# Ledger of designs, part 10: VHH binders against Probable cyclic pyranopterin monophosphate synthase (moaC)

Target 1, 244 residues: Probable cyclic pyranopterin monophosphate synthase (moaC), of Pyrobaculum aerophilum (q8zyf8)
Amino acid sequence: MIVDISKKPDVFRYARASANADVKKCNTAVAAKAATVASRYLPFLHPLPLSATAWCKDGKFYVEGIAHWQTGVEMDVLFGVLVGLLGSGAVKIENLRVEIKQKQTTPPIIENVNTSEAPITREGDLVASAYGRMKVVNLDIVKNPVEKGHPIYAAQTAAALNAKRLCELLGGPCPSVQHFKIEIITSDSVEVRTFIKARDITPAPEALFSAGVALLTIWDMIKKYEKDENGQYPYTYISELHLD

## First folded at step 3 (VHH)

Design p15 (from c08 with G50A D56S V58L; framework vhh_gocatamig_d2)
Fold by ESMFold2-Fast, scan of step 3:
Structure p15 (fold): chain B 244 residues (1-244), chain A 117 residues (1-117)
Amino acid sequence: as target 1 above (244 residues)
Amino acid sequence: EVQLVESGGGLVQPGGSLTLSCAASGFTFSSYWLAWYRQAPGKKRELVAAISSGGSTLYMDSVKGRFTISRDNAKNSVYLQMNSLRAEDTAVYYCAAEYGDSYIDYWGQGTLVTVSS
């Protein structure tokens, strides 16, 4: 379910997310826009009016977000980083994490703005597979129904729906998907593998995207159990996401 | 003034039982998710059990079958029935309340449970 937040106060909610990135050009405009529409893609995420900015510095991709609203914006900025990197041609993403989240009564100051866009190209094999890994504190919770539903089943469904939708965010060609499957396992971490076939153009970005969406869906569903007493995520992050 | 006040902690022998109570005031209790956390000396605070506003429950694996969480909305109270207590259950137990999907809104001060020998 989408959890009832109707009685929460409207305060300024801020978050910054980052990931390690080995990309030649940073598609910061796609990242910022993706953050504002994350709730259309992550099934249990609340829609909210978000202002987001993105930038690259020293091999890292960043997204900051601010909303005057009733819920946090950390999932929105994480989604922005994921989509921004995919729109920048990334085939390997490391250490996708929330650097900080804050709640305050006065507006925070946004530091960095960068609106460059990279061309999107689609050359490669018509089959692709991706692997992702997420470190969590409460791994046993992932395998059981929580307030929002069952994390693994929800993640599988969200991934399948979104395997066809990345082109809506990137503004480029859509692969004609012929087959998609996802496997999620819990070991010492949450691991995901996706496999996708397309008829016409490489679905490699979709393999990565669907894996990332699966992990972010699980994170969103268990985040209540992952936060410390100050609402921070000391140990939860996506450690790796790459093509097989 | 918002308060969560825990009670029922104490010293108990291994295999014994205790019931922890948490009395809440100052907010619309029936709408809140409620939980019991614990913190042993030198360890991180961890979730023990939770109960949603709709009554669905969640337990840490090490307490499943031994502990039962319940709530009484008429009394603004949440309870943790602890059976078959073990030395490793020794900790300060904290009551927590959350509305929605954000920070834990309210924490109690904690109650000490000691399981000796």
Scores: ipSAE 0.013, ipTM 0.492, lowest interface PAE 7.9, mean pLDDT 86

Design p16 (from c08 with D56S V58L D61K; framework vhh_gocatamig_d2)
Fold by ESMFold2-Fast, scan of step 3:
Structure p16 (fold): chain B 244 residues (1-244), chain A 117 residues (1-117)
Amino acid sequence: as target 1 above (244 residues)
Amino acid sequence: EVQLVESGGGLVQPGGSLTLSCAASGFTFSSYWLAWYRQAPGKKRELVAGISSGGSTLYMKSVKGRFTISRDNAKNSVYLQMNSLRAEDTAVYYCAAEYGDSYIDYWGQGTLVTVSS
């Protein structure tokens, strides 16, 4: 379910997410756009009016977001980093995490940053697989139903639906998907493996995106149990996401 | 004035039982998710058990079958029945309340549980 937030206060919600940028050019425009529409892709995420900005600095890709609303924006900015890196041609994403999240009664100050678009190319094999790993505090919670539903089943469904939808965010041609599967394993962390086959263009970005969406769906569903008393994530992050 | 007040902590022998209580005031208790967290010396605070407004329960693997969380909306109280206590259950236990799915809205001050011979 989408959890009832109707009794929460409308205050300014701020978050910044980052990941290691393993790209030649940064597609910051697609990252900012993706953050504003994240709820269309993550099944239990609340729709909200978000202002988002993205930038690259010192080997990292950043997205920050602000909304005057009844819920936090950390999942929105995490989604923005994921899609921004995929739109920048990344085949390996490391340390996707929430750097900070805040709520306040006055508007946060956001400095202007330059945005640029990197070319998106679709050269490669017609079969792709991806691997992702997420560190969590409470691994047993992932394996059982929580307030929003069962994290693993929800992640499988979200990944499958979104395997066909990345092109809506990146622009350009959509691969004609012929096969998709996902496996989610709990060990000392949450591990996902995706496999996708297309007829016409490489689905490698979709393999990465589906794995990332699965992990973010789990994170969103268990985030209540991962936060400290100040609402921060002292342990939770996606440590790796790469093509096999 | 919002308050969560824990009680029932103390010294207990291994294999013993203890019941923790948390009395809440200052908010619409029945609408909130309630939980027990614990923090052992030198460790991070961890979720032990949670209970939704509808009564659905969630347990950490290491306490499942030994601990039982329950709530009484008429008394604005949440309880943790702890059976078959072990030395590793020694910690300060905190009552927590959350509305929706953002962050913990309210924390109690904690109650110490020591499991020792």
Scores: ipSAE 0.005, ipTM 0.405, lowest interface PAE 10.0, mean pLDDT 85

Design q01 (from p01 with S102D; framework vhh_gocatamig_d2)
Fold by ESMFold2-Fast, scan of step 3:
Structure q01 (fold): chain B 244 residues (1-244), chain A 117 residues (1-117)
Amino acid sequence: as target 1 above (244 residues)
Amino acid sequence: EVQLVESGGGLVQPGGSLTLSCAASGFTFSSYWLAWYRQAPGKKRELVAGISSGGDTLYMDSVKGRFTISRDNAKNSVYLQMNSLRAEDTAVYYCAAEYGDDYIDYWGQGTLVTVSS
């Protein structure tokens, strides 16, 4: 389910997410746009009016977001980092995390940064596989139904739906998907593997995106159990996400 | 005004039982998700058990069958009945309350449970 926030106060919600990535150019416009529409892709997120900004510095990709609303924006900015990196040609993403999340009565101050777009290139094999790993505190909670449903089953469905939808965010041609499968297992962490075949263009970005969406869907579903007393995530993050 | 006050912690022998209570005041208790978390020295804080406003329960695998979470909306209280206690259950136990899916709105001060011979 989408949890009831109707009795929460309208206050300023701020979050900043980041990840390490080896990219030549940063597609910050795609990242900012993705953050504002994350609820269309992650099944249990609340739609909300979000202002988002993205930037790159010292090998890290950042997205920050602000909303005057009844719920936090950390999943929205995490989604922005994921999509921004995919739109920047990343094939390996490390340490996708929430750096800070704040709830306050006064507007937060944001620093101005330049927004730019990089060309999106699609060359490669017509099959792709991706691997992702997410560190969590409450691994056993992932294996069982929670308020929003079963995390593993919801993630599988969200991944399959979204394997066909990345082109809505990046622009350009959509791969004609012929086959998609996903495996999610729990070890000392949450692990995801995706495999996708397309007829016409490489689905490598879609393999990464579907794996990332699966992990973010699980994170969103268990985040109630992962937050510390300040609503922060000191131990929960996606440690790696890469093409096989 | 808002308070969560834990009680019932203490020293207990392995295999023993203990009941933790958390008394809440200052908010509409019946609408909130309530939980018990624990933190052992040098370890991460972890969810032990949670209970929804509708009474649905959730447990960490290592405590399933041993611990029972319950709530009494008339008394604004949540309880954790702990049976078959192990040395590994030694921790500070925290009561928590959340409405919605944003922050844990309220935390208790914590109560120490020591399982030792």
Scores: ipSAE 0.294, ipTM 0.668, lowest interface PAE 4.0, mean pLDDT 89

Design q09 (from p01 with D101E S102D I104L; framework vhh_gocatamig_d2)
Fold by ESMFold2-Fast, scan of step 3:
Structure q09 (fold): chain B 244 residues (1-244), chain A 117 residues (1-117)
Amino acid sequence: as target 1 above (244 residues)
Amino acid sequence: EVQLVESGGGLVQPGGSLTLSCAASGFTFSSYWLAWYRQAPGKKRELVAGISSGGDTLYMDSVKGRFTISRDNAKNSVYLQMNSLRAEDTAVYYCAAEYGEDYLDYWGQGTLVTVSS
């Protein structure tokens, strides 16, 4: 379900997410836009009026977000980093995490950065596989229904739906998807593998995207159990996401 | 003023039982998700059990079948019935309350449970 937030006060919600990535140019405009529409892709995420900015510095991709609203913006900025890196041509993403989230009565100050756009190119095989891993505190909770539903089953469905939708965010041609499958395993972490086949153009970005969406859907569904008493994520992050 | 006050902790023998209670005041209890967390000496705080406003429950794997969480909205209270206690259950137990989707809004001060001969 989409959890009832109707009695929560409107306060300024701030979050910053980051990930390590080896990219030649950062597509910060795609990242900022993706953050504002994350609720259209993550099935249980609340729509909200988000202002987002993105930048790259010292081998990391960043997205900051702010909203005056009844819920936090950490999933929105995480989604922004994921899509921004995919729009920047990343084939490997490491340590996708929430660096900080804050709640306050006065507007936070966020960085003003110049936006840039990298060209989006699609070269490669017509089949692709991706692997992702997410560290969590409460691994056993992932295997069972929570307030929003069953995390693994929801993640499988969200991944399949979104395997066809990345082109809406990146622009350009959409692969004609012919086959998609996903496997989610709980070991000492949450592990995801995706496989996708297309007829006409490489679906490699979609393999990565669907794996990332699966992990972010699980994170969103269990996030209240992963936060400490200060609302931070001391141990929860996506440690790796890459093409096989 | 919002308060969560835990009670029912104490010393118990292995295999014994305890019931923890958490009395809440200062907010609309029936609308909140309630949970029990625990923190053992030198370890991180972990979720033990949770219960939604609608009564749906969630348990960590190590306590399933042994612990039962319940709530009484008329009494503004949440309970943790702990059976078949083990030495590994020794910890400070905390009551927590959250409305909707965000970090936990309110925490109690904690109550100590010691499982020892």
Scores: ipSAE 0.012, ipTM 0.501, lowest interface PAE 8.6, mean pLDDT 86

Design q12 (from p01 with S102E; framework vhh_gocatamig_d2)
Fold by ESMFold2-Fast, scan of step 3:
Structure q12 (fold): chain B 244 residues (1-244), chain A 117 residues (1-117)
Amino acid sequence: as target 1 above (244 residues)
Amino acid sequence: EVQLVESGGGLVQPGGSLTLSCAASGFTFSSYWLAWYRQAPGKKRELVAGISSGGDTLYMDSVKGRFTISRDNAKNSVYLQMNSLRAEDTAVYYCAAEYGDEYIDYWGQGTLVTVSS
């Protein structure tokens, strides 16, 4: 379900997310766009009027976002980082995390400007697999239904739907998907593996995207259990996401 | 002012029982998700049990079948009935309240539960 926020105050909600990745270009326009439409892709997110900006610095990709609204924007900026990195040609993403989230009465200062890059090239094998790992505090909660539903089942469904939708965000042609499967395991962390086969162009970005969407869906569903007393995420992050 | 006031903690022998209560004031209690968290020395604060505004309950695997969370909206109170207590249940127990899906809005000050002979 989508949780009732109707009685929350309209205040400025700010968040910044980042990840480490080795990329040769920085497609910030794709990242910013993805953040603003994240609720169309992550099933339990609230639609909201978000302004987002992205930048690259010192081997890290950043997205920050602001909305005058009734809910936080951390999942929106995390989604922006994921999609921005995929649109920048990343095949390995590390330490995708929320750096900070804040609630305030005055608007934050956002001075960065987004720049557009050409769409990624779709050259490579017609089969791809990806692996992702997410560290969490409350692993037992992932295995059972929570208020929004069952995290693992929701993540599997969100991943399958989104394996067909990444091209909407990146531009360029969509792979003609012939086969998709996903496996989610709880060990000392949440682990995901995806496998995808396409007829015409490499689905490697879709393998990464569907794995990331699965992990972000689980994070969104358990996030109130993961926050510290200051509403931050000191322990929850996606430690690795890469082609397998 | 908003308050969550906990009571019922104390020393109990292994296999014993305790009931924790949390009395809330200063907000519309019936609309909030309520929970009990605990923190043992040197450990992370972890969710023990939660209860939605509609009465749906959620439990950590290690307490399922031993602990029961309940709420009384007329009294603005949430309870944790703890049975078959074990040494590993020793912790400070915190009452928490959350509306929506952003963060925990209110925390109690905590009540100490010690399980030892």
Scores: ipSAE 0.294, ipTM 0.684, lowest interface PAE 4.2, mean pLDDT 89

Design q14 (from p01 with Y99F Y103W I104L; framework vhh_gocatamig_d2)
Fold by ESMFold2-Fast, scan of step 3:
Structure q14 (fold): chain B 244 residues (1-244), chain A 117 residues (1-117)
Amino acid sequence: as target 1 above (244 residues)
Amino acid sequence: EVQLVESGGGLVQPGGSLTLSCAASGFTFSSYWLAWYRQAPGKKRELVAGISSGGDTLYMDSVKGRFTISRDNAKNSVYLQMNSLRAEDTAVYYCAAEFGDSWLDYWGQGTLVTVSS
């Protein structure tokens, strides 16, 4: 379900997310746009009016966001980092995390938008697989239904739907998907493997995207159990996400 | 205005039982997700049990079958019945109430449970 937030206060909600990645270009426009429409892709997120900015510095990709709304924006900025890196040609992403989130009555200061629209080219094999790993505090919670539903089943469905939709965010051609499968396992962490086959262009970005969407869907569904007393995520992050 | 007050903690022998109670005031209790968390020395805070506004329950694997969470909306209270207590259950237990998904809204100050001979 989409949780009822109607009784929560309208205050300024701020978050910043980051990840490590080796990219030759920084596609900030795609990242900022993705953050603002994350609720169209992650099934249990609330639609909200988000202002987002993105930047790259010292091997890290950043997205920050602000909304005057009744819910936090940390999932929106995490989604922005994921899509921004995919739009920047990343094949390996490390330590995708929320650096900070906060609520306040006055608008926070946000960095200027540095718009960079890099062409998205797709070259490679017509099959791709990806692996992702997410560290969590409450691994047992992932295995059973929570308020929003069953995390594993929701993640599988969200991944399959989104394997066909990354092109809406990147603005390039859509791969004609012929086959998609996903495996999610819980060990000492949450692990995801995806496999995708397309007819016409490489689905490598879609393999990464679907794995990332699965992990973010689980994070969103368990996030209330992962927060510390200050509402932060000191131990929850996607430690690795890469092509096989 | 908002308060969560835990009670029922204390020293108990292995195999014993305790009932923790959490009394709430200052908010519309019946609409909230209620939960018991615990934190042992040197460890992270972990979710022990939760109960939805509709009465659906969730338990950590290591306490399933031993602990029971319940709520009484008329008394604005949530309870944790703990049976067959083990030394590993020793921790400070916290009551928590959340409306919606973005933040944990309210926390109690915690009550210590010590399981030892």
Scores: ipSAE 0.000, ipTM 0.290, lowest interface PAE 12.0, mean pLDDT 85

Design r01 (framework vhh_gocatamig_d2)
Fold by ESMFold2-Fast, scan of step 3:
Structure r01 (fold): chain B 244 residues (1-244), chain A 118 residues (1-118)
Amino acid sequence: as target 1 above (244 residues)
Amino acid sequence: EVQLVESGGGLVQPGGSLTLSCAASGFTFSSYWLAWYRQAPGKKRELVAGISSGGDTVYMDSVKGRFTISRDNAKNSVYLQMNSLRAEDTAVYYCAAEYGYDSYIDYWGQGTLVTVSS
């Protein structure tokens, strides 16, 4: 058999993402839903048919995804973990990472479908700030245009456009956003700060969401420079994401 | 009847080694992707390592450099050499087979228990 190297093969793509968070409920339904529609929120993702499942274990939130498609699904499952944790009431997320990414493998067996929904409760101040930090191998690439554009400018745009859209995924009331700010700086890592003011309900989940969207947009734009020889991400992860 | 039969599991000390074997019958083994999955108590089943019909391999990050998957098409067998074993490697290990690259897992073994403890 011959392989056309000018085209990506349509084979099974598998990925599992995880993060550490202290949550009282595991909103697996929101996580799975978010993973399947991640391309509507991350500007450079392509829509694809994705089967996703989520679970919580030992202080970690997991999402895995399987698709028969031309591209990998790691960004889709990372987005699923982010949104699933926000839908589970997380205010502090640590070590959001891709645990494994496979090509041409079968889906793992899940003995039980653990689908649960946490009621969406919004308590807190009408002003929220979030901080996020992402570790990367190639920090200098973040500062300059790549083939998809400038990572920082794209991240700022994606965060701003998506700042008030988290409620579409959580299925609850949307805050009436009056003000949004984002700052992205490169130090020894990629750092983001978001600030949101709303009139009626706390925008704390949206502050976290927009920071996460900014970091995931940068990750997606630079990911070919972050992969090791086996297509894995040994050094790229969102180390912290929390409310100020 | 199709069968996948695992062997080689057991109790080992941390830092020890084990070789798992999976013997297959009832299908054209050489045409299949083969993989090792594991399931620890209270956890869902997860992929550990996989090998294509052409010999290309993939590994879970936590086992890369410690575990090696291999196959012998003449013997209809797939192997998992496990070195530098850790307590977190304790699980039931399952052999799995799929036809080609674009199908669900066709066949599962019954599993073999690996316990890593002092």
Scores: ipSAE 0.000, ipTM 0.101, lowest interface PAE 17.6, mean pLDDT 82

Design r02 (framework vhh_gocatamig_d2)
Fold by ESMFold2-Fast, scan of step 3:
Structure r02 (fold): chain B 244 residues (1-244), chain A 118 residues (1-118)
Amino acid sequence: as target 1 above (244 residues)
Amino acid sequence: EVQLVESGGGLVQPGGSLTLSCAASGFTFSSYWLAWYRQAPGKKRELVAGISSGGDTVYMDSVKGRFTISRDNAKNSVYLQMNSLRAEDTAVYYCAAEYGDYSYIDYWGQGTLVTVSS
């Protein structure tokens, strides 16, 4: 379910997310755009008026966001980093995490950052497989229904619904998907594997995207159980997401 | 003004029982998700049990069948009935309240110590 936030105060909600960037050029425009529309892709997110900026520095890709709203923006900026890296040609993403989240009466000062677009080209096999791993504090919670539903089943559904939608965010050609499957297992962490077959162009970005959507859906569903006493996520992050 | 106050902690023998209570004031209790967290020495603070405004419950696997969370909206209170206590249940137990989308815990209690020892 989409949880009722109607009685929460409108305050400034800020978050910054990052991941290690194994890319030659950063597509920051796609990242910022994706963050603002994350609720169209992650099924339990609230739509909200988000201002987002993205940048690359010292081998990392960043997205920060701010909204004067009744809910946090950490999932929105995480989604922005994921899509931004995929739009930048990443085939390996490491340590996708929330660096900080805050709520406050006044907005933070925003510095101007470089905005750029990098063209993506699709070369490769017509089949692709991706692997993702997410570290969590409360692994037991992932295996059972919570207020929003069952995390694993919701993640499988969200991934399948979104498997061919990445081109809506990146632009360019959409793969003609012929087959999709996903497997989610719990070990010492949450692990996901996706497999996609397409007719015409490589679905490698879609394999990564659907794996990331599955993990972010689980994170969103369990996030209240993952926060420390300061509302931060010191131990929850997507440690790896890569093509097999 | 807003407070969550825990009570009912103490020393108990293995296999014993305790009931923790959390009294809330200063907010519209019936609309909030309520939970018990615990933190053992050298460990992270972890969710033990939660209960929604509609009465749906969630438990960590190690306490299922032993612990029961309940709420009384008329008394603005949430309870944790702990049975068959084990040494590994020794921790400070915290009451927590959250409204809405799981973006942050709105209110924390001060904690109550539970020691399970022979």
Scores: ipSAE 0.000, ipTM 0.309, lowest interface PAE 12.2, mean pLDDT 85

Design r03 (framework vhh_gocatamig_d2)
Fold by ESMFold2-Fast, scan of step 3:
Structure r03 (fold): chain B 244 residues (1-244), chain A 118 residues (1-118)
Amino acid sequence: as target 1 above (244 residues)
Amino acid sequence: EVQLVESGGGLVQPGGSLTLSCAASGFTFSSYWLAWYRQAPGKKRELVAGISSGGDTLYMDSVKGRFTISRDNAKNSVYLQMNSLRAEDTAVYYCAAEYGEDSYIDYWGQGTLVTVSS
């Protein structure tokens, strides 16, 4: 379900997310835009009016966001980083995490940065596979239904739906998907593997995107159980996401 | 004005039982998700059990079948019945309350120590 937030205070919600990635140019415009529409892609996320900014520095990709709303914006900025890196041609993403999140009564200060766009590349085979790993504190919770539903089953469905939708965010042609499968394993962490076959163009970005969506869906569903006493996520992050 | 006050912690023998209670005041208790967390020395704070406003329960695998969480909305209280206690259950246990989806757990108790030792 989409959890009832109607009784929550309307307060300024701030978050910044980051990840490590080797890219030649950063598609910051795509990242900022993706963050604002994340609820269209993550099934249990609340729609909200978000202002987002993205930038790259020293091998890291950043997205920060702010909304005056009844729920946090950490999942929105995480989604922004994921899509921004895919729109920048990343084939390997490391340490996708929430650096900080905050709620306050006064508006936070957001600095504007220069934006740049890189064209997406679609070179490669018509078959692709991706691997992702997410570190969590409460691994046992992932295996069972929570308030929003079953994390693994929801993640599988969200991944399959979104394997066909990345082109809506990046622009350009959509791959004609012929086959998609996903496997989610709980070991000492949450592990995901995706496999996708397309008829006409390489689905490599979609393999990465569907794996990332699966992990973010699980994170969103268990996030209330992952917070420390200060409401932060010091131990929950996607440690790796790459083409296999 | 808002308080979560834990009680019931103490020293118990392996295989024994203990009931933790958390008394809440200052908020609309029946609308909140309630939970028990624990933190052992040198370890991260982890969720043990949770109960929704509708009564749905959630348990960590290592306590399933041994622990039971329950709530009494008329008394503004949440309970953790712990059976078949093991040395590994030794920790400070915290009561927590959250309404809906947010970036922050709304309220934490001060914690109560449970020691399982012979």
Scores: ipSAE 0.013, ipTM 0.433, lowest interface PAE 8.6, mean pLDDT 85

Design r04 (framework vhh_gocatamig_d2)
Fold by ESMFold2-Fast, scan of step 3:
Structure r04 (fold): chain B 244 residues (1-244), chain A 118 residues (1-118)
Amino acid sequence: as target 1 above (244 residues)
Amino acid sequence: EVQLVESGGGLVQPGGSLTLSCAASGFTFSSYWLAWYRQAPGKKRELVAGISSGGDTLYMDSVKGRFTISRDNAKNSVYLQMNSLRAEDTAVYYCAAEYSGDSYIDYWGQGTLVTVSS
């Protein structure tokens, strides 16, 4: 297992991620915050100082990020979109993807956007299950160890470790988790199901978060195998993530 | 001045063998992850095989056991030995170099055509 960026060129890295979601108000502040601390939650991300901003437009949630660093920020902004939508009350997320990533010797221009917060409600059953699906080009790579380890085993571990930690990003009370289950299978895509039981408040956001963390962990571990000749992801995305 | 130059492509009969080579210049080769990608007409560009700076290898399932990737840091070269070639292996093969596995492909070769037919 190796994660080493020490000799990667230190240039400006830019990325923008988006997803479709039907939410009444966008929690853009939590999305930007999540992007800047994504390395605390995704096991193979390098900690790096980055600037992030978020916005909603025409049924899509966006996060963009910029850093002067040795590695790209695409996983950081994907994590920002995921957490921002969960902080906005989303129970169904579609087409979570990287729209663009770039590297430059000069700073990219980031437009000024307003940030907003939305109330987070913890109403629902004490048992929740979530389903996620990720489209990938190199499905065969997901099944085998890569330089960072085995994608499926790492994803199961990351999801389990982070099942209780979404409240650190959203604020408010943390569910007292009594049971956690995750199943990851490969078909024509990568599929994940999570099941969580809590004692005190609904773990529905945590079920979605754990499924998303599992898929993002796999994406992060296989991402070099998914890039096209321009370093973009034309065919890799989380197509759906929803409560059962 | 960075270059990746592929060679070894050509026409081969089904069941035959070819060795592709990629000669690199202009960067510190030994520190880079190297890979072979391929693109058939109308299909996505896909990873065929990769090799880390430490020599660890990865293969697409459909070529595992038939293809072998190797590198020679003294010659700044990476190789793809292709055995038991099938019509489905017909594609343009690209050499690629990336400094680390969690970022962007830094350098691409121009590609070399492999045609498997009678």
Scores: ipSAE 0.005, ipTM 0.391, lowest interface PAE 10.9, mean pLDDT 84

